# Designs tried in a protein design chat: VH-VL binders against q39962. Part 11

Target 1, 193 residues: q39962
Amino acid sequence: DPTDGFTEVPLTEDNFVIQKPYDKPLNDRYSYKNGIRRLWVYENDKPFKVGSPTRPRTEIRIKGHDYSSGVWQFEGQVHVPEGTSGVTVMQVFGAVNKATALQLRVYNGDLKSYKSNSVATDIYNKWLRVNVIHKVGKGEITVFINGQQKLVVNDDGPAEHYFKCGVYAAPDGSSNYMESRWKNIKLYKSDNK
Short names: E, the ipSAE of ESMFold2; O, the ipSAE of OpenDDE; V2, 0.75 times the mean of E and O plus 0.25 times the DockQ between their complexes.

## First folded at step 1 (VH-VL)

Design ua7 (framework fv_ucenprubart)
Fold by ESMFold2-Fast, scan of step 1:
Parts: C-alpha cells; sequence; structure tokens
Structure ua7 (fold): chain C 193 residues (1-193), chain A 124 residues (1-124), chain B 108 residues (1-108)
C-alpha cells in the first residue's frame, strides 16, 4: 500500500483553506456534507485574486504543513462528474521555474499529468483513490491510483511545497461547468529519505 | 420499475461467435449508470467480464477476455451488446447484464439490477 | 487485480441459527464491498452495499460488517427462504471488479 512506512499527520477543518472566485460567498461554490467535499466553478467565474490573470478555481489549499524537505504524502478519494473537462483536480505546489511541480488534470474523462502522461482512463462517476508521494531530497513525485503506481516525475527543483485539490480551470480551455468531489483527505509524513 | 431484458438462449459450435443483447428501461440509459457483463458457468461462481459506459461508449474488459470480447451500445434503443468470439466449450455459461450505480456519499458501486440471464451453450 | 477469498464454501444450517460468511481481500478496499444472494435459476440480488448498508427491502436479519481487508455477512436467524449461494463483490473505484467464490447455505 502507498502509505506503508508513513505516519498520518492529523488534519482539522482549520487546515483546509478554500480558494474560490473572489466575488462569490463560500456556499456558492463549495459544500461539505456527509464527509464529502464538493467544489465547483463555471468557466466565466472570476479568479481567486482581484486583478489576477489566472483562470477560475475552487480548491482546498492544505495549510499548516508546508514543506521544503522530507518525504510527504497526500491521500484523497476523488469523484469527477461526467461533463467536467479541462480542469486540474490536484496539485503539488512549488517549483523553481513554475508555480507547480505537478498537476493532475481531467480531459474528456481521462486523468493526466498536465496534458501528457495518462494515469487513469475513463474516470467519470467513479471514486478514485489518489496518493501522491513527494521525496524532496530525491526530487521525485510518485502518483498512485487505487494503490497502483502510475507515474514517477521529477519535482523541478527546490521550493516551499503544499498540496491542493478541487477544481482549477486549465489554461488551454475547459468545459462550461467543472466539479470534483473529495473525501477522506489525509496527509502523511515519513522519516525515510 | 427498472428492467433489464436480455435476448434468448443460444447454441453455438466451437469457433463461432455470439452476440447477447440487454435492453434497459425505467431510467435514463446514458446518465450516471454503467452496464456490466457477468457470466456464470454451470454450477460455478460469478465472473466479471467487463463493463461499458453507455454515454461515451468507453469499455473495460477483464484480461481473460481481451481480444475475444466486444461491448457496444445503441442509445436510440437503450440496448447494450456483448459479443464473444472464438467460442470454446468452457464458454458455456449464463451471461448476465447488470446496471452499475453509485450514491453521492458512498465510495462503492453497486450492481443494483440484473437481467434475467442468457444461456449460451457451446457444443460440437 | 484484487482477489476475494470467501469462506466457508458450504454450510448446512438448522432454521433460526446464525450464519456467518467471511470475505477477505488481497489488499485494502476500504468499505467498497457488496454482498449478493443468488437462488437456483435466478439472477443475483443485492443485499448489502458499502460493507454494512442494507439495500432497500432487504430483511433486517441480514447485516454486513468490516472494512479494509476483512468483511463479514451475518444472517442472525436463518429462514427457509434464505437457502441460496452468497457472493461478495468488490468495486473499489475503477475496474477490474472481482467476486468471491461463493458460499452455499442449505437448510438441514
Amino acid sequence: as target 1 above (193 residues)
Amino acid sequence: QVQLVQSGAEVKKPGASVKVSCKASGYTFTSSYYMAWVRQAPGQGLEWMGLINPSGGSTWYAQKFQGRVTMTRDTSTSTVYMELSSLRSEDTAVYYCARETYVYDESTYTFDYWGQGTLVTVSS
Amino acid sequence: EIVLTQSPDFQSVTPKEKVTITCQASQSIGSSLLWYQQKPDQSPKLLIKYASQSFSGVPSRFSGSGSGTDFTLTINSLEAEDAATYYCHQSYSLPPYTFGGGTKVEIK
């Protein structure tokens, strides 16, 4: 299992910061009910920050355990409704020459690393278990889907890092409506190099 | 009143192909439901063969049936098809279609409604 | 692929007695386990979903428990109409999906 050798780092609601269109109240783009967090945006929504050229998002930013060293792991279960496309659902933030070391994006029902490496196909209306391990000392990020290793990439250099999940419209275009649902979001740390 | 109605029994010779149909009614065929195919040899257990998403036509097949099974659908008639080629005597079984669904706050998919089954007999 | 090992293969039980059937997964599947009942010459019928949630119309004598790798179906007071083969099934997110080998329950 990807969590073997890891210790869970407890998360509370205070560790979940919701980044949403600046002109929307929280409940217009986010809900939490029966253990499931629902995040949605429309392609013409405003960005998170006033004056920002970024596309619309509603994302959970995991706060309180930003890291620049060590071995850290994100775990969550994600469900993407049919019709959602051109959207980032999970991020490893922080890189030397760009904002993110990894983005997992949905395009027409397939889950990809950015626009290239496919990590899962035809994911609509299915719960997926996503585990992402970042070994900072090795400069390595590994992605597991349903417990199976699907991708290993370089992290593109040292930075302050953290994990995000939800919906963030892709720069190359998106569906009119974007939604993802998340549950059992956990954070882990290992003492191994 | 969800119903899945399958085509009738078939008798085939080794090497032939068979195409079984499953007609759905009582729900929106292309919305939030997949259709799975499961077979059961006489006196044996249940064996998952694969599934199809009727909306997009995407399919997933069990490794054992790769190269021999093809699943298709016709959205105008709300019908799913399962075609199995290069039949062997070991393919003698009852073939079931089953609707796959999930509920919003659950992490499991259920096969909540099943067709009545289609007996395929492969005999020389 | 996730392998489900179901036991026992067969039970012959007196009416009103408790029946326990187990299902063990080769890896953790959370609570993504289902139980079906199949009577001779009939299609399987869903009994339990999400390891422990009863499907609509299922008698209260049927219950499911467990999580991760170890799961149990219990019939707390067997009735004559419960003579059937019972199957566990995992649908842990994306396919491939697998079934247990089945447990046949007969009335003495």
Scores: ipSAE 0.006, ipTM 0.446, lowest interface PAE 15.2, mean pLDDT 87

Design ua8 (framework fv_ucenprubart)
Fold by ESMFold2-Fast, scan of step 1:
Structure ua8 (fold): chain C 193 residues (1-193), chain A 118 residues (1-118), chain B 108 residues (1-108)
Amino acid sequence: as target 1 above (193 residues)
Amino acid sequence: QVQLVQSGAEVKKPGASVKVSCKASGYTFTSSYYMAWVRQAPGQGLEWMGLINPSGGSTWYAQKFQGRVTMTRDTSTSTVYMELSSLRSEDTAVYYCARYEDWGFDYWGQGTLVTVSS
Amino acid sequence: EIVLTQSPDFQSVTPKEKVTITCQASQSIGSSLLWYQQKPDQSPKLLIKYASQSFSGVPSRFSGSGSGTDFTLTINSLEAEDAATYYCHQSYSLPPYTFGGGTKVEIK
């Protein structure tokens, strides 16, 4: 199991910052019911910051445990409704040569690393368990889907890092409506650095 | 590693304009990070002037400086500029550039002293 | 405009003593508060982000707490190198991003 050898870092609602279109009240783009967090945007929504050229998003930014060293792991279960495409659903933020070390994006029912490496296929309308391990000292990010190792990538250099999940419209274009649902979001760290 | 290196001190007469530069290195200049300008008059606190997105060139200015400040960038040299016009003695200050992440300013330039004196 | 009020404006403190600096926002800003340290003739340095999260490389004696309108920066055991002016800063409202008036900490 990807979590073997890790210690869970407890998360509460105080650790979840919702980044949403600046002109929308929280509940117009986010809900939390029965353990399930639902995040959605429309492609013509405003960006997170007024005047920003970034695409619209509703994302959980996990705060309180940003890291620049060590071995850290994100875990969550994600459900993407059919029709959602051109959207980032999970990020590892922080890199030397770019903003993010990893983005997991949905394109026409396939989960990819950015636009290229396929991580999972036929993902619509079912729950996937996503684990992402970042070994900062090794410069390595490993992605597991349903407990199976699917991707290993370079983290592209040292930075302050944190995890995000939700929906963030891709720069190359998106569906009119984008939604992801998340449950059992957990954070882990390893004593073996 | 991230570095922001600013141009040297300037002495200007009232009514002149000053243009301060800030050269970024150690990260991708046109990524998700914005650049801000913050000034500090002698013995006084920090005052935010505005923000620029180096990727698209979009800018946001504090109301106090609207009409006098202009922020620009050159992507080929990874440099941000802040030009302040119609200088008064009250504009004497150290001017800082600072990299903006969505939650605040993480790395700061060394500062540029601008003295406005007749 | 969100106004940040810091207190005290000045402290003269014996080495090894605990220092507490407060920052009050004129309206709720959630956890969108940062703390900076500025030593004489130097640029500000980020200490704390999101009210309570230490920035990388910051000594463990610095901690932040609070949410909503009331925030605190604590230095658990003051060292000589901590003589500086400390500023709070809100990132909740885009125009303008405002700073507190500063708290100058001097060593006795």
Scores: ipSAE 0.007, ipTM 0.547, lowest interface PAE 10.5, mean pLDDT 89

Design ub1 (framework fv_ucenprubart; at its last look DockQ between E and O 0.03; V2 from the best seeds 0.00; counts 0 for: pae O 9.8 > 2, placed apart)
Fold by OpenDDE, look of step 2:
Formats: structure tokens, sequence, C-alpha cells
Structure ub1 (fold): chain C 193 residues (1-193), chain A 119 residues (1-119), chain B 108 residues (1-108)
């Protein structure tokens, strides 16, 4: 199991900061019911900040555990409804030459690292266990789906990192409506190198 | 001096295997970089084969070569290996190792290794 | 797989003339496009990153432009030493990487 050798970092609601279109109320793009966090956004929504050139998003920003060293792991279960496409559902923020070290995107039912080969296919309408391990000292990120290793990539250099999940419209190919649901979001840390 | 030094030219029969080495020096072998292999048939363009992460040894191969290519590394000698099996004439090419800058571009190349496959 | 199509395959150019090479992607790759120079009997060398950013040590006569699907490498004033084959490469689909077919530039 990808969590072997890791210690869970306790999270509270204060660790879950929501970024959403700046002109929408929270409950119009986010809900938290029965342990499920539902995040959605429309292609023509405003960015998360006034004046921002970025595409629309509704994302959870894990706050309070930013890191620049060590081995960290994000875990969560994600559900993407059919029809959602062209969207980033999970990120490892922080990089040298770009904003993120990793983006997991959904395109037509496939889960990919950016536009690379699929790390999972036929993902619609079911729950997937997502584990992302960031070995900062090695500059490596490993993605597990349902406990199986699916991808290993290098990060984009040392930076201040944190995890995000939800919906962030991809540069192109976005569906009009984009949604992801998350439950059992956890953060882990390992003393191993 | 930062450099990649590859093993010498190889001549192989069809069906055989070849293992090319790439020794890195002048930088931290296991630090942030990946090593890619790119080949070039005579008079042809560049073809990406796959990559390996020296820090952990994990690999990612192009679909075309899956099942036939194996990339490994020896951290003690800062060396990456590329083994290609079931060789055929169309595998005749110069094989390059190239250092990948984080998750982006190749900023350092080996001198290339000519592999000739002929009966 | 993202396919990169370069044009032309070959061109012979008089020194001091402007050289233009194009690279078209089968799908949008943003600005994740690289240009390499490969001289005869040498390994490729990186020229341009992020479609338009010159790599360290690259002469100012080299420039890159474009985004999305259409990209251009320009040599403003061709020097004799610029005789080489030039390749575009995308890294938008990292770790899956692909090269263009190359454009050979010879000095007339």
Amino acid sequence: as target 1 above (193 residues)
Amino acid sequence: QVQLVQSGAEVKKPGASVKVSCKASGYTFTDYYYMAWVRQAPGQGLEWMGLIYPSGGSTWYAQKFQGRVTMTRDTSTSTVYMELSSLRSEDTAVYYCARGYYSEWFDLWGQGTLVTVSS
Amino acid sequence: EIVLTQSPDFQSVTPKEKVTITCQASQSIGDYLLWYQQKPDQSPKLLIKYASESFSGVPSRFSGSGSGTDFTLTINSLEAEDAATYYCQQYDSYPDLTFGGGTKVEIK
C-alpha cells in the first residue's frame, strides 16, 4: 500500500481553503455533505481572483502544511461525473519553471498527467483512490490509483509545495460544466528519504 | 565538467540484444534530473524511446518499445543503461542518452552510440 | 500521441538571409515546445524552450514564436555555422515526448 511507512498528518477544516470564482458565493460552487466535498465550475466562470488571467476553478487548497523538503503524500478518493472533461482535478503546487509540479487532468473519461498517457481509464461515475507521493529531495512524484503505481515523474525543481484538489479548467478542451467529488482526503508524511 | 559519456559502437545480429551505457559526471546523478534515451536512424530524425529516474530507478517507456527495452541505473557509478532486445535491422541507429531538466527539456546529451544490426 | 509536423524538410539558404522553420502540433500544447539544433556528426543542442525563450548561450539571431499548435523558429541572419538540422519537440505530454521530423538547413 502506498501509505506504508507514512504517518498521517491530522487535518481539520482549517486546512481546507476553498478557491472559487471571485463573483460566486461558496455554496454556489462548493458543498460539503455526508463526508463528500463537491466542487464544480463552469467554463465561463470568473477566475478565483479579480484580474487573474487563469481559467476558472473551484479547488481545495490544503493549508498549513506547505513543504519544501521531505516526503509527503496526498490521499483522497475522487469521483468524476460523466461529461466532465478538460479539467485538472488534483495538483501538486509549486515548481521552478511553472506553477505546478503535477496536474492530474480528466479528458473524456481518462485520468492523465497533463496530456500524457492515461494513468486511469474509464473513470466516470465511480470512486478512485488517488495517492500522490512527493519525494522532494529526489524531485520525484509518484501517482497511485487504487493502490497501484501508475506514474512516476520528476517535479519541476525545488519550491514551496502544497496539494490542491477539485476542478481547475484545463487550458483547452474543457466541458461547459466541470465537477469532481472528493472524500477521505488525507495527508501523510514520511521520515524516510 | 558536466558530461555524459556513452559506451562504444556495437554490431549485433538480428534477434540479439544490445546494452548501451551512459555515464554521468559533473553533477549530482540522483538530483532532480531524469535520463532519456533518444535514437536516430541513419539519415532520419530523433525518436524518443523512454526515460529513467536515477533517484529511484523508475522507468517510462514509449509504447513502441514496451516489452523490448529495459532501462536501468547504477547509482554507485552514476551510469544509466539501455538494453534493447530482439534486435532487427530497423534498430540500426545512433542511440543517445540525454539528461532531462526536471520534467521538461534535454539540456545535456551523450556523444551517441552507433548500434548496427545486420545479418 | 502528439504529432509534430515540421516544414520544410530541407532548405538551402544564402548566408545573411532569413530562415523560417515551422512546427505544427496535432493538438494544442500551449507553449511547451522546444527547438534543438543538430550539426553533422554531433549531438542535438537545445536552442529554445517554452516556444520563445532562448536557452543559455544561444545567439540572438535565433528566436522562437508561437503557441497552441503553430510554432516558428527563425534565424534572422543565417551564419555559416548554422548549417544543421533543427528539431522541434513537445513536452506538454510529459513523460511522453515526441519530436518533429526535422528541418535540414544548408548553406547555399
Scores: ipSAE 0.010, ipTM 0.543, lowest interface PAE 9.8, mean pLDDT 92
Fold by ESMFold2-Fast, scan of step 1:
Structure ub1 (fold): chain C 193 residues (1-193), chain A 119 residues (1-119), chain B 108 residues (1-108)
Amino acid sequence: as target 1 above (193 residues)
Amino acid sequence: QVQLVQSGAEVKKPGASVKVSCKASGYTFTDYYYMAWVRQAPGQGLEWMGLIYPSGGSTWYAQKFQGRVTMTRDTSTSTVYMELSSLRSEDTAVYYCARGYYSEWFDLWGQGTLVTVSS
Amino acid sequence: EIVLTQSPDFQSVTPKEKVTITCQASQSIGDYLLWYQQKPDQSPKLLIKYASESFSGVPSRFSGSGSGTDFTLTINSLEAEDAATYYCQQYDSYPDLTFGGGTKVEIK
C-alpha cells in the first residue's frame, strides 16, 4: 500500500482553505455533507482574485503543513461526474521555475499529468483512490491510483510545497461546468524514505 | 537560480519622473505570480504601492499613488517597470519589487533601487 | 483601508531574552497575516504565514499567534543575528495590501 512506512498527519477543518471565485459566497461553489466535499465552477466564473489572469477554481488548499524537505503524501478519494473536462482536480504546488510541480487533470474521462501522461482512463462516475508521494530529496513525485503506481515525474526543484484538490479550469479550455467530489482526504509524512 | 534584479540608483529633480526596472529570471515570468512594488523611505517602514500580473498586464494601485504611478511589463525580457511621476523630495526611498502568489505572500524580493529626489 | 498598528516601535533587548511584538488590525482579518524580518541593508524575509505557521527553515525560536484583530510575534530567546525590523502584513483585503509600521529590535 502507498501509505506503508508513513505516519498520518491529522487534519481538521482549520487545515482546509477554500479558494473560490472572488465574487461568490462559499456555498455557491462548495459543499461538505456526509463526509463528501463537493467543489464546482462554471467556465465563465471569475478567478480566485480580482485582476488575476487565472481561470476559475474552487479548490481546497491544505494549510498548516507546507513543506520544503522530507517525504510527504497526499491521499484522497475523488469522484468526477460525466461531462467535466479540461480541469485540474489535484495539484502539488511549488517548483523552482514554475508554479506547480504536478497537476492531475481530467480530459474526456481520462486522468492525466497536465495534458500528457495518462494515469487512469474511463474515470467518470467512479470513486478513485489517489495517493501522491513527494520525495523532495530525490526530486520525485509518484502517483498511485487505487493502490497501483501509475506515474513517476521530476518535481522541477525544491520550493515551499503544499497539496490542493478540487476543480481548476485548464488553460487550454474546459467544459461549461466542472465538478469534483472528494472524501477521506489525508496527509502523511515519512522521514525514513 | 530564481531571482529579481533591479536597475541602479537614480538621482532626480523635483517634478521629474523615474522608471525603475525589475528583471525576473529562473522561473516562468508569465505564470500566475504577480509582481508588487513596495517602497521604504530612509529609516522608515515598508509602504505598499501596487501590483501587476505579468500574464495579461492587469494592474492594481494603492490609492495614495493613483494618478502618479504606472506599472508595465515586457514579456520578451521578463521585466516589470514602475514609473513614478511628479517626483517630490518625500519620494526619496528604496523601491523594491517583490514576487507574490495570488492571495499568499511575497517569497522573492529584488535588491532595491534607491531613488533620491533633490534640487 | 485596513490599518495595522505595531507595538512597540522600538525594543532594546538583552541576549537570550524573550521578545514580544504585537500587531493590531483595524478590522477582523481572520488569520490572513504574515510576519517579515528585515535586517539592515537587506530585503525583507518571510517568517510566518497564516498568523501562526512558520516557513520552512525559520528557526524554532520564532512563533506567531493570534486571529481576528490581535496578533503576536514571539522570539523565544533572542540571538545577535535577530537584530532587525519586524513587519506584519495583511492579505485579507487582497489586492489592497497593508504593512504595519514596523518594530525595530536591537541587542543591548
Scores: ipSAE 0.525, ipTM 0.831, lowest interface PAE 2.9, mean pLDDT 91
Fold by ESMFold2, look of step 2:
Structure ub1 (fold): chain C 193 residues (1-193), chain A 119 residues (1-119), chain B 108 residues (1-108)
Amino acid sequence: as target 1 above (193 residues)
Amino acid sequence: QVQLVQSGAEVKKPGASVKVSCKASGYTFTDYYYMAWVRQAPGQGLEWMGLIYPSGGSTWYAQKFQGRVTMTRDTSTSTVYMELSSLRSEDTAVYYCARGYYSEWFDLWGQGTLVTVSS
Amino acid sequence: EIVLTQSPDFQSVTPKEKVTITCQASQSIGDYLLWYQQKPDQSPKLLIKYASESFSGVPSRFSGSGSGTDFTLTINSLEAEDAATYYCQQYDSYPDLTFGGGTKVEIK
């Protein structure tokens, strides 16, 4: 199991900061009911900050555990309803040559690393367990789906990193409405580097 | 090898213009970063001037500098330029370029360029 | 425009003593506030983000607090190397990323 050898890092609601269209109140794009966090955005929504040229998002930014070393793991279960496409649902933020070290995107029911490396297919309308291990010392990110290793990529050098999940419209090809649902979001740290 | 390297010190007369360059290397110039300009007069604090988004070239200038500052970029050389016109003695300062992430912090600063305005 | 007012402008402090620096915003900025340290002849160095979150590698004696309009940087036990000028900066209202006026800290 991908969590073997890891210690859970406790998270409280203070660690779940929601980045959303700047002109919308929180409950217009986010809900948390019965352990399930629903995050959604429309393609024509405003960016997170006024004046920003970035595309619309409603994302959990995990606050308080930014890292630049060690071995860290994100875990969560994601559900993407059919009709959602052209959207990032999970990220490892921070890299030397670009803004992110990893984006997991949904295109037409397939989960990919950016637009290229396949991670899973036929993902709509079911829960997937996602684990992402970042070994900063080795510059390596490993993605697991339902406990099975699916992808190993290099990060792009040391940076201040953090995890995000939710919906963030991809550069192009986004559906009008984008939604992901998340539950059991956990953070882990390895005691050995 | 991520760095911002600025052009050298300048001495200018009042009424002239100065154009300071800031060359980025070791990262994708247009990938989700903005480039800001901040100046610091001798013995004084940091003063926000404005920014440019290298992707697309959009700019924003602080009100104090509207009409006197122009920021441009050249994506083929990964270089940002800041031009300040109608120079006065109070424009004597070190001018910094700085890279920032969306909704986050300035994580990379240039070495600074001293511009001295004297008659 | 958001104005950040720092106080005091200057402090001379005995080593090992506590330093407290305040930053007041003219309107609420949530917790979108940064603290920088600048030593003579150097570019500013980032210490604190989100008002209270330290960057990796920043000594534990530095801490930040506050939300809304009132923010504090604390150096719990001043060390000689901490003699510097400290600035706050807000980043809530892009692209208007204003700085405070600075607080110079000296070793007495």
Scores: ipSAE 0.043, ipTM 0.646, lowest interface PAE 7.7, mean pLDDT 89
ESMFold2 (binder alone), look of step 2: mean pLDDT 90; pTM 0.911

Design ub2 (framework fv_ucenprubart)
Fold by ESMFold2-Fast, scan of step 1:
Structure ub2 (fold): chain C 193 residues (1-193), chain A 120 residues (1-120), chain B 108 residues (1-108)
Amino acid sequence: as target 1 above (193 residues)
Amino acid sequence: QVQLVQSGAEVKKPGASVKVSCKASGYTFTDYYYMAWVRQAPGQGLEWMGLIYPSGGSTWYAQKFQGRVTMTRDTSTSTVYMELSSLRSEDTAVYYCARDWSYGYYFDYWGQGTLVTVSS
Amino acid sequence: EIVLTQSPDFQSVTPKEKVTITCQASQSIGDYLLWYQQKPDQSPKLLIKYASESFSGVPSRFSGSGSGTDFTLTINSLEAEDAATYYCQQYDSYPDLTFGGGTKVEIK
């Protein structure tokens, strides 16, 4: 199991900041019911910050445990409705000359690292368990889907890091409506190198 | 290290304009950061005036300053400017620039402030 | 415009005692609340982001709490260097940003 050797870092509602289009009240783009967090956005929504060239998003930013060293792990279960495409659903934030070290994006029912490496296929309308381990000292990020290792990539250098999940429209090719649902979001840390 | 260095104190007459500069260093000026301007009249609190997105040049101003404030930038010198016109005595204040990270929601670094005195 | 009301506007505190400052928003702002410290003739310095997350290098005696409309900044054991004016700021109505009126903390 990807969590073997890790210790859970307790998260409460105080650890979740919802980043949304600047002109929308929270409940117009986010809900939390029966343990499931639903996040959605339309391609023509405003960005998170006015005048920013960034695409529209509704994302959970996990706060309180930003890191620049050590071994950290994100865990969550994600459900992407059919019709959602051209969207980032999970991020490892922080890189030397870029915003992100990793983005997991959905394109036509496939989950990919940015636009390239497929980590899962035919994901629509199914719950997937996603685990992402960042070993900062090694500059390495490993992605597991349903407990199976699917991807290992470099993190592109030192920075302050944190995890995000939800929906963030890709630079091009987003569907008109984008939605992801998340449950059992957990954070882990390991003292092993 | 990130540093914001502002221009020196100014003394102006009512009706004049003042242009304050803020030079950034220690990060990529045209990356995903805003620069805000905040002023503080003597003995008073902080008042947001507006912001600029240096990469694209887009600006947003507080309603109180609409028509009187102009924010610009020069990417070759990593400098933002705030120009306030039609000065009144109540515009006497320390003017600060402050950096805002586009993916964060906070002003993490501030300039040292520029005192603008408006008197006849 | 979102109005932020700080309380108290002034307090004089003995060293090592606990200081509590409150900030109330006129409408819910989620966790989009910042706390700044400003010493005389100096620029403001960020202490707390996202209502409760300490900014890098800020002493552990400073903590923030709250969500929605009611927020608190706590200094659990006041040091001499903490004499300053403290401001809250909201980020919910970006870019229409507002600050609280400030709370001045003096050492007895």
Scores: ipSAE 0.007, ipTM 0.579, lowest interface PAE 10.0, mean pLDDT 89

